# Ledger of designs, part 81: miniprotein binders against a2bj90

Target 1, 235 residues: a2bj90
Amino acid sequence: MSRSARRKTSALNTVLRVVEVFASIQGEGPFTGTYSVFVRLAGCNLRCPFCDTRYAWSLEAGKPLGVEELVEEIARYEPSLVVITGGEPLLQRHPLNSLVEGLESLGLRVQLETNGILPAPARDEQLWRVYHVVSPKDVPVRVPGAKLHPSWVDYARATGRAWFKFLVANEQHVREVAEYVAKLGIPRSRVYIMPLTPEKLDMKELLELHSRIASLAVKWRLNFSPRLHLLVQLP
Short names: E, the ipSAE of ESMFold2; O, the ipSAE of OpenDDE; V2, 0.75 times the mean of E and O plus 0.25 times the DockQ between their complexes.

## First folded at step 9 (miniprotein)

Design GX11
Fold by ESMFold2-Fast, scan of step 9:
Structure GX11 (fold): chain B 235 residues (1-235), chain A 83 residues (1-83)
Amino acid sequence: as target 1 above (235 residues)
Amino acid sequence: NPDDEDDAQWLLKLARIYQRAAEAAARKGDYEKAIYYLELAVEMLEEALELLSNPEIRKQIEQELQTTKERIEAYKKKLEEQK
């Protein structure tokens, strides 16, 4: 079967449970500041106490959308980056690979946000070829049931297409992150620390928290991720 | 040490921020989130105590720490009732 015919057949017969599709600026991680379309997939394998997107926890929160229809919707935004997030997107791994194939065929750059509990992509998956921001929830935030799958470290070293983004509140959390990544052999250049922002922060508190965590990033020689969308009041 | 005092003051402010977040969560019946933020507040208060030598301030922090730990246990009971 030709590649084009195979792609069309796969896309027509696959569906994703999608919570929302919207344009914004990527506020976090290595692509901070990039004009992006966000695709929030339904379903999550964690129940993080600090979670801001609890409305996406259930798979039933998502509307079924065909991969081809979703690719067309995303393309209309003409994004510099497609951010696939959720929930946990890898729970819908099979149709997600089909979505990535469709987006790549249009030359679109794709970034996945994942908690890293499920295995990293294999070489024969379309997901092998795209960017991944892995947000471990075992350290320092200690979410029950969270454990980083070891294949993510191997994937990061093999491809240079994964970064590890950690929520931190104070210097002790940063110390725990530094010990964790050293033990696992994760290069510091692939590590981001990001402020753990609770609800009800005023703008002055939000700025001060960002400043404090950024200063710790300098001190510990790690990369800093803001939550830029919160600072500029975008979704 | 002026750096220790600045760090301690920030930790106390951060504990207050987490306590406010915990209260907001508890008002919505989200005791898991409330417990999580109170546990972070406990960590901040404990770290601040390691940096501070003033006896009156330390006493106030120790009282708040005890009250916060009691609130965590109360919320754990409410969380069990929700299961």
Scores: ipSAE 0.548, ipTM 0.831, lowest interface PAE 1.8, mean pLDDT 88

Design GX12
Fold by ESMFold2-Fast, scan of step 9:
Structure GX12 (fold): chain B 235 residues (1-235), chain A 83 residues (1-83)
Amino acid sequence: as target 1 above (235 residues)
Amino acid sequence: NPDDEDDAQWLLKLARIYQRAAEAAARKGDYEKAIYYLELAVEFLEEALELLSNPEIRKQIEQELQTTKERIEAYKKKLEEQK
């Protein structure tokens, strides 16, 4: 095969559908407060009623972008953390592994945000070596079709590189999360509860909701994730 | 007890926040989101009733609960009309 033909074939296997790339502060999870570049991939395997990023649901919402070009774009921001989110980024698993390899080669720290429906990384994937924030949508928010793949629990125990972040509104939701993680054998140290924030909250309501959920985290001995970007009005 | 009253008042406030969000979603034609938020509001109102003993307050919340359930059914009809 000619080099040109091989280049075309390689590019087809290393192209991502990208909705947006932007710099901000990670507002959620274990890396809250970190200067980050967000890479939003197109396509999702869920249709969460409360979803704020419905514009990313379709793969067609994403612009095709080569892995090498994307790595160069990300690197220009000089981020402390690269957050790969979406939609569901594991829908583009093959080129995603190539992206991770490129980012790691530059010494960049990578975090994946995933709904956890698709299997956790295998030991021979580049994705095995990066951080994962898994956001189950079966409990407590009960999205139809959502079910956490059991391999994520094994991955978390084996690597210490996965955390589980749950949207909660009240104490009953926190109780359901506590029961769920106990049943699955997820260590409490790997669990974050985060306020479910509906539209049209004013800043006082947003702060009160954060305060109430944080207090529940203390009571239930779980970690708390804010939605810091909402509080400071960043993307 | 005082803790139950504080928790109940927060649940009532939370239900009203979600009802407001549901109405905003419905005004934009997003009945699926509106229904989801109202179903959460129902859950919060039911939890508040478990914590409250005052008959007049309970009656007001039971009325709000019924109105919320009727709103859910109305939005379900609107959602079917979009199909």
Scores: ipSAE 0.576, ipTM 0.849, lowest interface PAE 1.8, mean pLDDT 89

Design GX13 (at its last look DockQ between E and O 0.92; V2 from the best seeds 0.85)
Fold by ESMFold2, look of step 10:
Structure GX13 (fold): chain B 235 residues (1-235), chain A 83 residues (1-83)
Amino acid sequence: as target 1 above (235 residues)
Amino acid sequence: NPDDEDDAQWLLKLARIYQRAAEAAARKGDYEKAIYYLELAVEILEEALELLSNPEIRKQIEQELQTTKERIEAYKKKLEEQK
């Protein structure tokens, strides 16, 4: 294979559609509080009514960016964590694995955020070795078409590198989550409940909602995830 | 029951939070989000009714439920018109 032909093939495998890259604090889940660089990939296989990142739904919202160029941009921030999010990042699975390889070669920790509809990483994927926060949207928030792929539970058991995060509004939702994770065999230590926060809450309302959901987490012996970036007004 | 009364009062406040969010979404023409939040508010108001006995408060909640359901129907029609 000539150098020209090999380069063209490699370029097609190393391009990601990227909406934005920015530094902030990871506000949710097990890595809450960590200085992070967020890479928001374009495209989503859901249209959740409550989605706060609708601008990433279309693949066309992203600009094509070479993986090597993206790794260099991320590295300049000197992040403690690289959060790959979107839309749904696994829609760009192949070049995403290339990005993960580049980031890991620099010793950077990587976390993926996914709605869990597409399958968990296979053992031979670079994604196998990174952390995953899986946010199912079928229960309790009942988004159509949002069924969690069963491989995520197997992946979590095999690797210990996946956690499950659920949006909840009230105790009935928490009960539904508890039944759901028990049925699937997901241990409580891997489960987070997080407040379903609509737009335009004042700070008092936001804190009250956090307090009520956190109390439910204690009552039901589940982990609590804040939406810390909302509380501290970061992106 | 003090715990039930506190929980019911919180649920009423929470329902109003989602109702307000639904109205904001509707003003932007996002009737899918508006309907979603109003349906959630209905569930929350029904939960509050299960917790309280005070007839004055129950009457207020039942009226709010009716109004919310009427808004859902109105927004569903607007969503169909956007197609």
Scores: ipSAE 0.813, ipTM 0.921, lowest interface PAE 0.8, mean pLDDT 92
Fold by OpenDDE base, look of step 10:
Structure GX13 (fold): chain B 235 residues (1-235), chain A 83 residues (1-83)
Amino acid sequence: as target 1 above (235 residues)
Amino acid sequence: NPDDEDDAQWLLKLARIYQRAAEAAARKGDYEKAIYYLELAVEILEEALELLSNPEIRKQIEQELQTTKERIEAYKKKLEEQK
């Protein structure tokens, strides 16, 4: 393969469709409380009825941004963590690997948020090295077209760099999560349950929902993920 | 059990939150979201009924369940009309 063909394939892998870049606190999962830069990528392979980021569903909602430019933008925030989220970040897998390479070269830690429908990273991908929070949408929330790709369980076992975060509303949902992770052989220590927050919750309702789901987490011996950003009114 | 009653009252409150969210979605023409939240409200109300022993409260929640199911069917029709 000629040097020209490698340069053309490298050029196609250097642009991401980005909705937004912002600094905040990671509000969810194992890195809750971490000062983070969030990179919200455009495009999603789901249409979750409860999605709070519907504006990111279309690829056209994102602006094309070069990986190098994006790395420089992220670095200016001096983040303790880079959180790559969006619709579904893995829809942009190729340029995303280039982004991860750039960020890791600066010594930045990276966490990916994914719905787990697309395959987990392979060993030869830069994505293999980063942290992943997988948020299945098949259980218990039953989003049409959602199915956890089995490779995520293997990735979690092989690397110890994956966690599974499930949206739950009630004890029945927590039971379904417990049964699901037991069946898949996912260690409970890697499982988080998080409140399914409907729209237009006031702070009192939001706090009460957090309390109820946290109590269920203890009862069922699962980790609890807050939506800390909502509780502290950050992005 | 006092704990069961407290849990039931919470579930009733939670179901009503989802019902309000569904109504807000329906007012915007998002019937898919409205249906989803009403289906969730049905599941929550069914769980609440497992914890409730008072016959009058149970009857009220059964009526609320029925009304919610009827609203789901109404929104399904509206969703089909949008296609």
Scores: ipSAE 0.839, ipTM 0.937, lowest interface PAE 0.6, mean pLDDT 94
Fold by ESMFold2-Fast, scan of step 9:
Structure GX13 (fold): chain B 235 residues (1-235), chain A 83 residues (1-83)
Amino acid sequence: as target 1 above (235 residues)
Amino acid sequence: NPDDEDDAQWLLKLARIYQRAAEAAARKGDYEKAIYYLELAVEILEEALELLSNPEIRKQIEQELQTTKERIEAYKKKLEEQK
């Protein structure tokens, strides 16, 4: 039996708690505009006040799905990108490595979205081989209990497969981000700033906030992430 | 400086956007979210004050800042009452 077939068979013994699986366009980060399948895993190790996905905070919010079954469901969408998000997906690290193994065996590109509190992948994990968008919540948004694990900086340098995406409201936030990434040794080329969009923005306000944050990205020589799905009214 | 005036006006608008979001959250009983957005509004109003030189406008914004801080304390009390 091939290595790939043996890996798939072993995945049948692992289970993930999944909140939802849906197709959309990746609206954020380095892969903005990509046709994607989103896999939202249950459970989170933070309680961000601005969180829009509070329904995913509890592990019990997710239904148990076998890794093999989930791989087959994802594959049916024929996505250009699989986005694994949550909650915090690294809380389900063991079965998540099995999921990544299954997806990679099909040649699918995988991106994890993580708050970066838990350690970055080790070289012997399947997660080492996929893309990571790390969203620190200690700076500038100052969520209690949030602290970026330093291994993410080493992972980004070693692999070129991690970027750091920061929610910002104003120029003071951008200045805090610039100071933060300089102290940690994160290259500016790996840094995205993204507008912190509260509820009740009309389209004009949403566009203006995007415009202002994009202008700050140019001024501070950082990358800009839109929230494209909000602008085009997709999930 | 005309650039400072434009930046100050945007910051005032942005603070009011976050205050509006806080009011919406509070109406749903989500005082943690409401407090968070009001605290952002305070920081943004303080940033705007550094760019503003007109005494009448500054006095008005200082009053708005004080009112916002009072709303934060009221919502903190509401949050404790929910526990």
Scores: ipSAE 0.664, ipTM 0.878, lowest interface PAE 1.4, mean pLDDT 89
ESMFold2 (binder alone), look of step 10: mean pLDDT 84; pTM 0.813

Design GX14
Fold by ESMFold2-Fast, scan of step 9:
Structure GX14 (fold): chain B 235 residues (1-235), chain A 83 residues (1-83)
Amino acid sequence: as target 1 above (235 residues)
Amino acid sequence: NPDDEDDAQWLLKLARIYQRAAERAARKGDYEKAIYYLELAVELLEEALELLSNPEIRKQIEQELQTTKERIEAYKKKLEEQK
């Protein structure tokens, strides 16, 4: 990034409300197994009944951190991947673009996890250049108020930098996902199904649920996402 | 059909996993989460019934389905009490 471009950005004093920053292994999606730093942003525009991170729902759950300070904190972990999650990170879209610019300036790979309700990045956003894992909550899990913004399909087609990750419990859910992505024109190669795991499953239950959903992924010719961190008991 | 029988057995096992998860959520006072998981269990039990033809097994699943639906209604009442 040029000096002129950096000076024209609002990055230097932009503030994000951050719930937590921690190192772990990405357990889900196309980058499963990658050494990552997770940045959980505060605020969410959904109230999913199965949500494990209800502590992040309020914007006030986050501590205000400057973009420059946060970039330095992330860099100290020397991660192979920076995973920005939340809540819903796009609720803090303006400072998030500044964070992405700072991380890119260090050559760091960035993945955003989003529910896809808010529009996909425009070409002039820093977010246009990073990876996105979109987790629709309208199908099959039927969260009230959830609807995938159609611009995410266009973004995925234009960039090849978006994947769609669906929580599923059974074969009927997988059928609903297959119908949904066909209707929207999402290629199966960009689709992951992932087991809907309640908290406090024992290891036998976790393995059985993973095995069943993986078998359905093969049957329906979709990609499979584990929840690897749960299987290896990492955050 | 042996494949249908195996699929049905998995569906029943999964329904019971979600029923236990619902019970754990209810014990913590999270009736919204408990109802959600019980509704998944209902879907799984209904799907199992579509795969099974044995009248005795179907009757047992229908009884479990009825009990699960009654538990949903009980938790809906508790959720209203929290409002």
Scores: ipSAE 0.494, ipTM 0.796, lowest interface PAE 2.3, mean pLDDT 88

Design GX15
Fold by ESMFold2-Fast, scan of step 9:
Structure GX15 (fold): chain B 235 residues (1-235), chain A 83 residues (1-83)
Amino acid sequence: as target 1 above (235 residues)
Amino acid sequence: NPDDEDDAQWLLRLARIYQRAAEAAARKGDYEKAIYYLELAVELLEEALELLSNPEIRKQIEQELQTTKERIEAYKKKLEEQK
């Protein structure tokens, strides 16, 4: 068997189902404002009522792409940050670890966005070494089946590479978040609150909602995440 | 007091934003999303009532709250019909 034939066979065993790859600005979380390439993986283990990316719920929504091909595509953008999102990217855990290894070999910074239902990375996974923004859906937004896996708190304490980002609408939601993170032992420095932006907001309404949630972040001594891409009308 | 009035006005404005979002979702046949946003609007309207003492304004909010709860039940019925 030639080297080329062996590489082709290996690539078929390391395949991700990818919905889209695009360049934009990271609008959320600790890396807000960073020039990023977004890799949206197919499949999700939740059906959040407020979800705006329902087209990614099914694994069948994703096009099969080899890890090497995907690494090359991402590298062409010359990004400051690679954001791997979904659906729920940890549903494709094994080929995702291979993707992370390829990206890290190029010196690229990787951030994973996850709902935190599936376990946090183990020490022997490539995913152990990258940044994670965990978006629990049990508090305060109360999506059925959305229980945060306790290993994410252990991972955050051990590595300092996880932050927790919560969708909030009002002060009662922020209070629920504060109680939740205190109970779990998550330090406030790792907690972001972000506006729960419904459909059909005009720009004035969107800005006012951001302003109100930011004010609550100051009051409760939590970090604030905008949804900057919505404010500047980027993907 | 003035701070309670300002907070109440913000809560009412946000409740109406979620009601509009629910209407948009319902027009697309997405009753699950519509119900979710209307339930948020109910919470916001109830919170506004706790901050307001003016009887005329309270009565208007109580009517809006009742109408919102009725809309939730109507959408729950439509959601069952989709199954």
Scores: ipSAE 0.443, ipTM 0.797, lowest interface PAE 2.5, mean pLDDT 88

Design GX16
Fold by ESMFold2-Fast, scan of step 9:
Structure GX16 (fold): chain B 235 residues (1-235), chain A 83 residues (1-83)
Amino acid sequence: as target 1 above (235 residues)
Amino acid sequence: NPDDEDDAQWLLKLARVYQRAAEAAARKGDYEKAIYYLELAVELLEEALELLSNPEIRKQIEQELQTTKERIEAYKKKLEEQK
């Protein structure tokens, strides 16, 4: 490969299509309540009917940003956690690994939110070292094309750095989740159930749904994820 | 069974929440989202029926189920019109 070709390849692998960067509180999963900066990457390999971020589905929705520039922008927030979400962030896997390397060099904790369709990180990827919240869309919400890649279970067992977060509406959904994770050998300690909240619930309805799903988490001995940002009206 | 009755009442309330969300989505022309929420409402109503033995209440829920399924078909037609 020529020097010019290497430079061009490197540049293509260090540019991300970014929809938005903003500070908020992580409202979901194992790091609920953490002051975070959210980096929403463009592009998605699913079309979930209940999706709240349809504006991020196309790669064209993202503005091209260099990894170094993005690291500098994130660092200015001085976050306790960097949440990389999207769309599906793993669609931009190569420049994403470079972003993770840059963030780790600053001592920042990184969490990736992924639908788990694409393979889990390999040991030689920078992504191997960060936290992953995997949100399967095959069970119980049954999105077409949303089969979880089996490598995520192996990654979770090998590293202890993956959790599985499931959207649920009722006890039947929780039963389906319990059967699903048992069949795949996912430890119960790595499983979160989270209320499937439609838009424009009033605060009483939102609290009631949270309370009901939390009670089911206790009953089924699973972890509970709120959608805390919705309850406190943050992005 | 008192626990079954409490669970059934919650399932009915939640089904109606999803039906309201479906109507809101439909008003914006998002029939794909509306259909999805109504299909969730159907699942919730069917689960409620399994927990309830009172024939009068069951008949009311069966009617609500039929009405919800009819709304799904109506929204499927609207979705085809957008294509």
Scores: ipSAE 0.451, ipTM 0.793, lowest interface PAE 2.6, mean pLDDT 88

Design GX17
Fold by ESMFold2-Fast, scan of step 9:
Structure GX17 (fold): chain B 235 residues (1-235), chain A 83 residues (1-83)
Amino acid sequence: as target 1 above (235 residues)
Amino acid sequence: NPDDEDDAQWLLKLARLYQRAAEAAARKGDYEKAIYYLELAVELLEEALELLSNPEIRKQIEQELQTTKERIEAYKKKLEEQK
C-alpha cells in the first residue's frame, strides 16, 4: 500500500505540460549564439500586453509528457544548451526539478528563463545548480502583478548563475533599469538590456532598434542582449 | 544641439513604429496590446518634445500626441465592449 502511494506521488511529480520542443539558436542573453533545444512549458502567472506567446498562457495549452520521455526527446537533438521557457516554467516546479536532474545526468547544460515572481531555487533543489535568466516585468515595462521575488538577488550573489534581462524601448527605460538594479544591489555585470520589439517591424527597423539599444548599453555600462533569432529569421 | 535633434528623430520614428504595431493589433481585435503600444508611443512623443526646439515641428508633434491619446480612449471603449 505504501509502495503504491509512493509510486503515485512520484508519477504526479514526473509529468510536465509542454507546448513545444524545437531546436534553434539561443538568440538572447548571456548564451546568445548557442545551439539549443527550447522546451516551452505551459502556464503563466502574468498577462503581459506585449506577449508573443499568448497561446502558452493556459496550462491546458500544454500536452502532458513524462519527464523520462522528454529527456529522451531533448537528448536526440544533442544540444549544447537546453533552454526551458514558457509561460512561466516555475509554475511546474516539482516535475521541472526532475527534468533538470535527468538532463544533468546526461551532462547537458540547462538554462531556465523566468519572470522571477516565484522564489529562486533552494539549495536542495536540482534547479539550484543550473543557469537562470530572470526577466523582471515590474520595471520598466510595468506589467500588472509583476514583482521580482527578492530571493533572486540572493541566489545570483550566492551562485553566480543568474542574470537579469530587461525589455527596454528608450533611454528613459534604461535609466529606470539602472535605478532599479542599483536599489536592489544587482551588479551591472549581471544586467542585460534587450530591445522591446513590436511584431510589425521590417528587418531594417529591427536592426535600427537593436543598434539604438546597444548604444544605450555602452553608454550606461550594461550588457546588451539582441534578439538574434528575429534578425536571422529562426524560431 | 545636433545630438538632441538626432535623438528626437529616433524617438519620433520609434513612436510611429509602436503606433503601426498598435493599429495591426487593433485590426485583430487585440485592444489590450494596441493600448499598451499607443501608451508607449505617447511616452516617446513626449520625450521627443523635450528635445525639439523648432516651433513648427513641435506643433505637428503636439497634434500627433493628441491624436494618439484620442485613439487610446477609442480602443479602451472597444475593449470594454468586448467584456
Scores: ipSAE 0.472, ipTM 0.807, lowest interface PAE 2.4, mean pLDDT 88

Design GX18
Fold by ESMFold2-Fast, scan of step 9:
Structure GX18 (fold): chain B 235 residues (1-235), chain A 83 residues (1-83)
Amino acid sequence: as target 1 above (235 residues)
Amino acid sequence: NPDDEDDAQWLLKLARIYQRAAEAAARRGDYEKAIYYLELAVELLEEALELLSNPEIRKQIEQELQTTKERIEAYKKKLEEQK
């Protein structure tokens, strides 16, 4: 085979199970307000009771898509940020590293959203070089089986490319988060608290919940993450 | 303390929001989600009770707390029936 044909065959052999690709505004975390393309990967290693994306739990929910095709699709949106989410993206770690390599070659900024159960990137992974928003599910939301892998704290300290985003409902939850991050040695500057929003809030309820959690962030000297897309009614 | 009263009223309102979400989930047969939201409502009602001093209001919230705990047990039974 020619070099070009061999390269194409190798790229097609690297396949991701993809649920959806869409443009929106990043509504959460340190990059709130950024024009982004979201890539939702299939498969998850948790079954969070409050999960809004249960349709992504199974790997079979994802369509097989080659890394090269996915990179081309993402690039057509001309995004300021590529948000790779799921399910749990690290379940597809090998092809995900290839995707990151392709996106980086185009100068695109990449953010991974992860539950942090699987280990943080090693220095020889392409994933080492991108941004990570880690959403622990052991504290305060107490999802069974959800334990943060300790390597995420080491990764955050070594790179400055990880933040920790916690779902909270009340001040007791914020206190638990503050104790948790202090015990693990996570700096408050790397910590976000975000409202735990149930389905079917009206806009007044949604705004009031945001206001209350934001006030707690000020009181506890933590960063606040909105769910901006819900407030402005975007995907 | 006026701040405690405002905080208590918000906690009660939020507990009722989660109870409403739990009822909606239960109507869809999603008892895991319903139980989770009711457990959050219990935490919120308990927190509100720590801020409330009026005996009559406390008694009403204690009754709501007990009713919520009974709903959790009923939904746990429904969840077992799905297995």
Scores: ipSAE 0.586, ipTM 0.853, lowest interface PAE 1.7, mean pLDDT 89

Design GX19
Fold by ESMFold2-Fast, scan of step 9:
Structure GX19 (fold): chain B 235 residues (1-235), chain A 83 residues (1-83)
Amino acid sequence: as target 1 above (235 residues)
Amino acid sequence: NPDDEDDAQWLLKLARIYQRAAEAAAREGDYEKAIYYLELAVELLEEALELLSNPEIRKQIEQELQTTKERIEAYKKKLEEQK
């Protein structure tokens, strides 16, 4: 097939529904502390009770932006990392692949944040080449309708480009995570536990919760993700 | 055991933090969020009871656990009325 035909097909799916684009520090996961541009895509296939970004649940919450325009906007920030989040960004899979292609052409590092319900990237997708932080919502937080797609485990083993980040409140949750990842064959080196922070924590409560979950990460030999942006009061 | 006492104290504190969050959610009419946080509080109170040996403290926490479960049922009724 010709490159021209491929370009025309890709161009037909080059509009994304975008809620917001802003610079901050990545506060979570394996790239914690990195100067990043966040691209929040609209639409979500879950309704998590603890969700803090409910404004992104509807596709109509996003403004239509062309991929080329969005790449240019992101590039102006000169970020060390582009974090594509949402909602659930894989709901806009086709134009998202085009966005990733554009960002990679500029040498930008891309991280996708996903709930892992939709299938992992196939080898012929641009998304196959970027980093993914998968946040399962079936264990331990038991969100209705959530189930991790099994292809994410295969993707993680094949590429080394996926990590699994779990919200936890107590040691029972950590035990459930440990059992879950062992059953699925997810290496502990690819697993992060992160405090499930409810609204209206004061700074002492927030620090103590972080400390307790970090201690559990050491005890269970898992990685720890803070919510650094909450601690330093950044978006 | 001093470690059990410290762990129990933290679990009770965290349960009360989630109860406070549930109360805030309920005030906004978000009974799904309120129920979710109260169910976490129940888990935390049950875990604390496993670490506590003092009968008086255990009785107090058992009462708090019962009250929390009753609040969950009340919020479930309110949620049903919204559907």
Scores: ipSAE 0.577, ipTM 0.838, lowest interface PAE 1.8, mean pLDDT 89

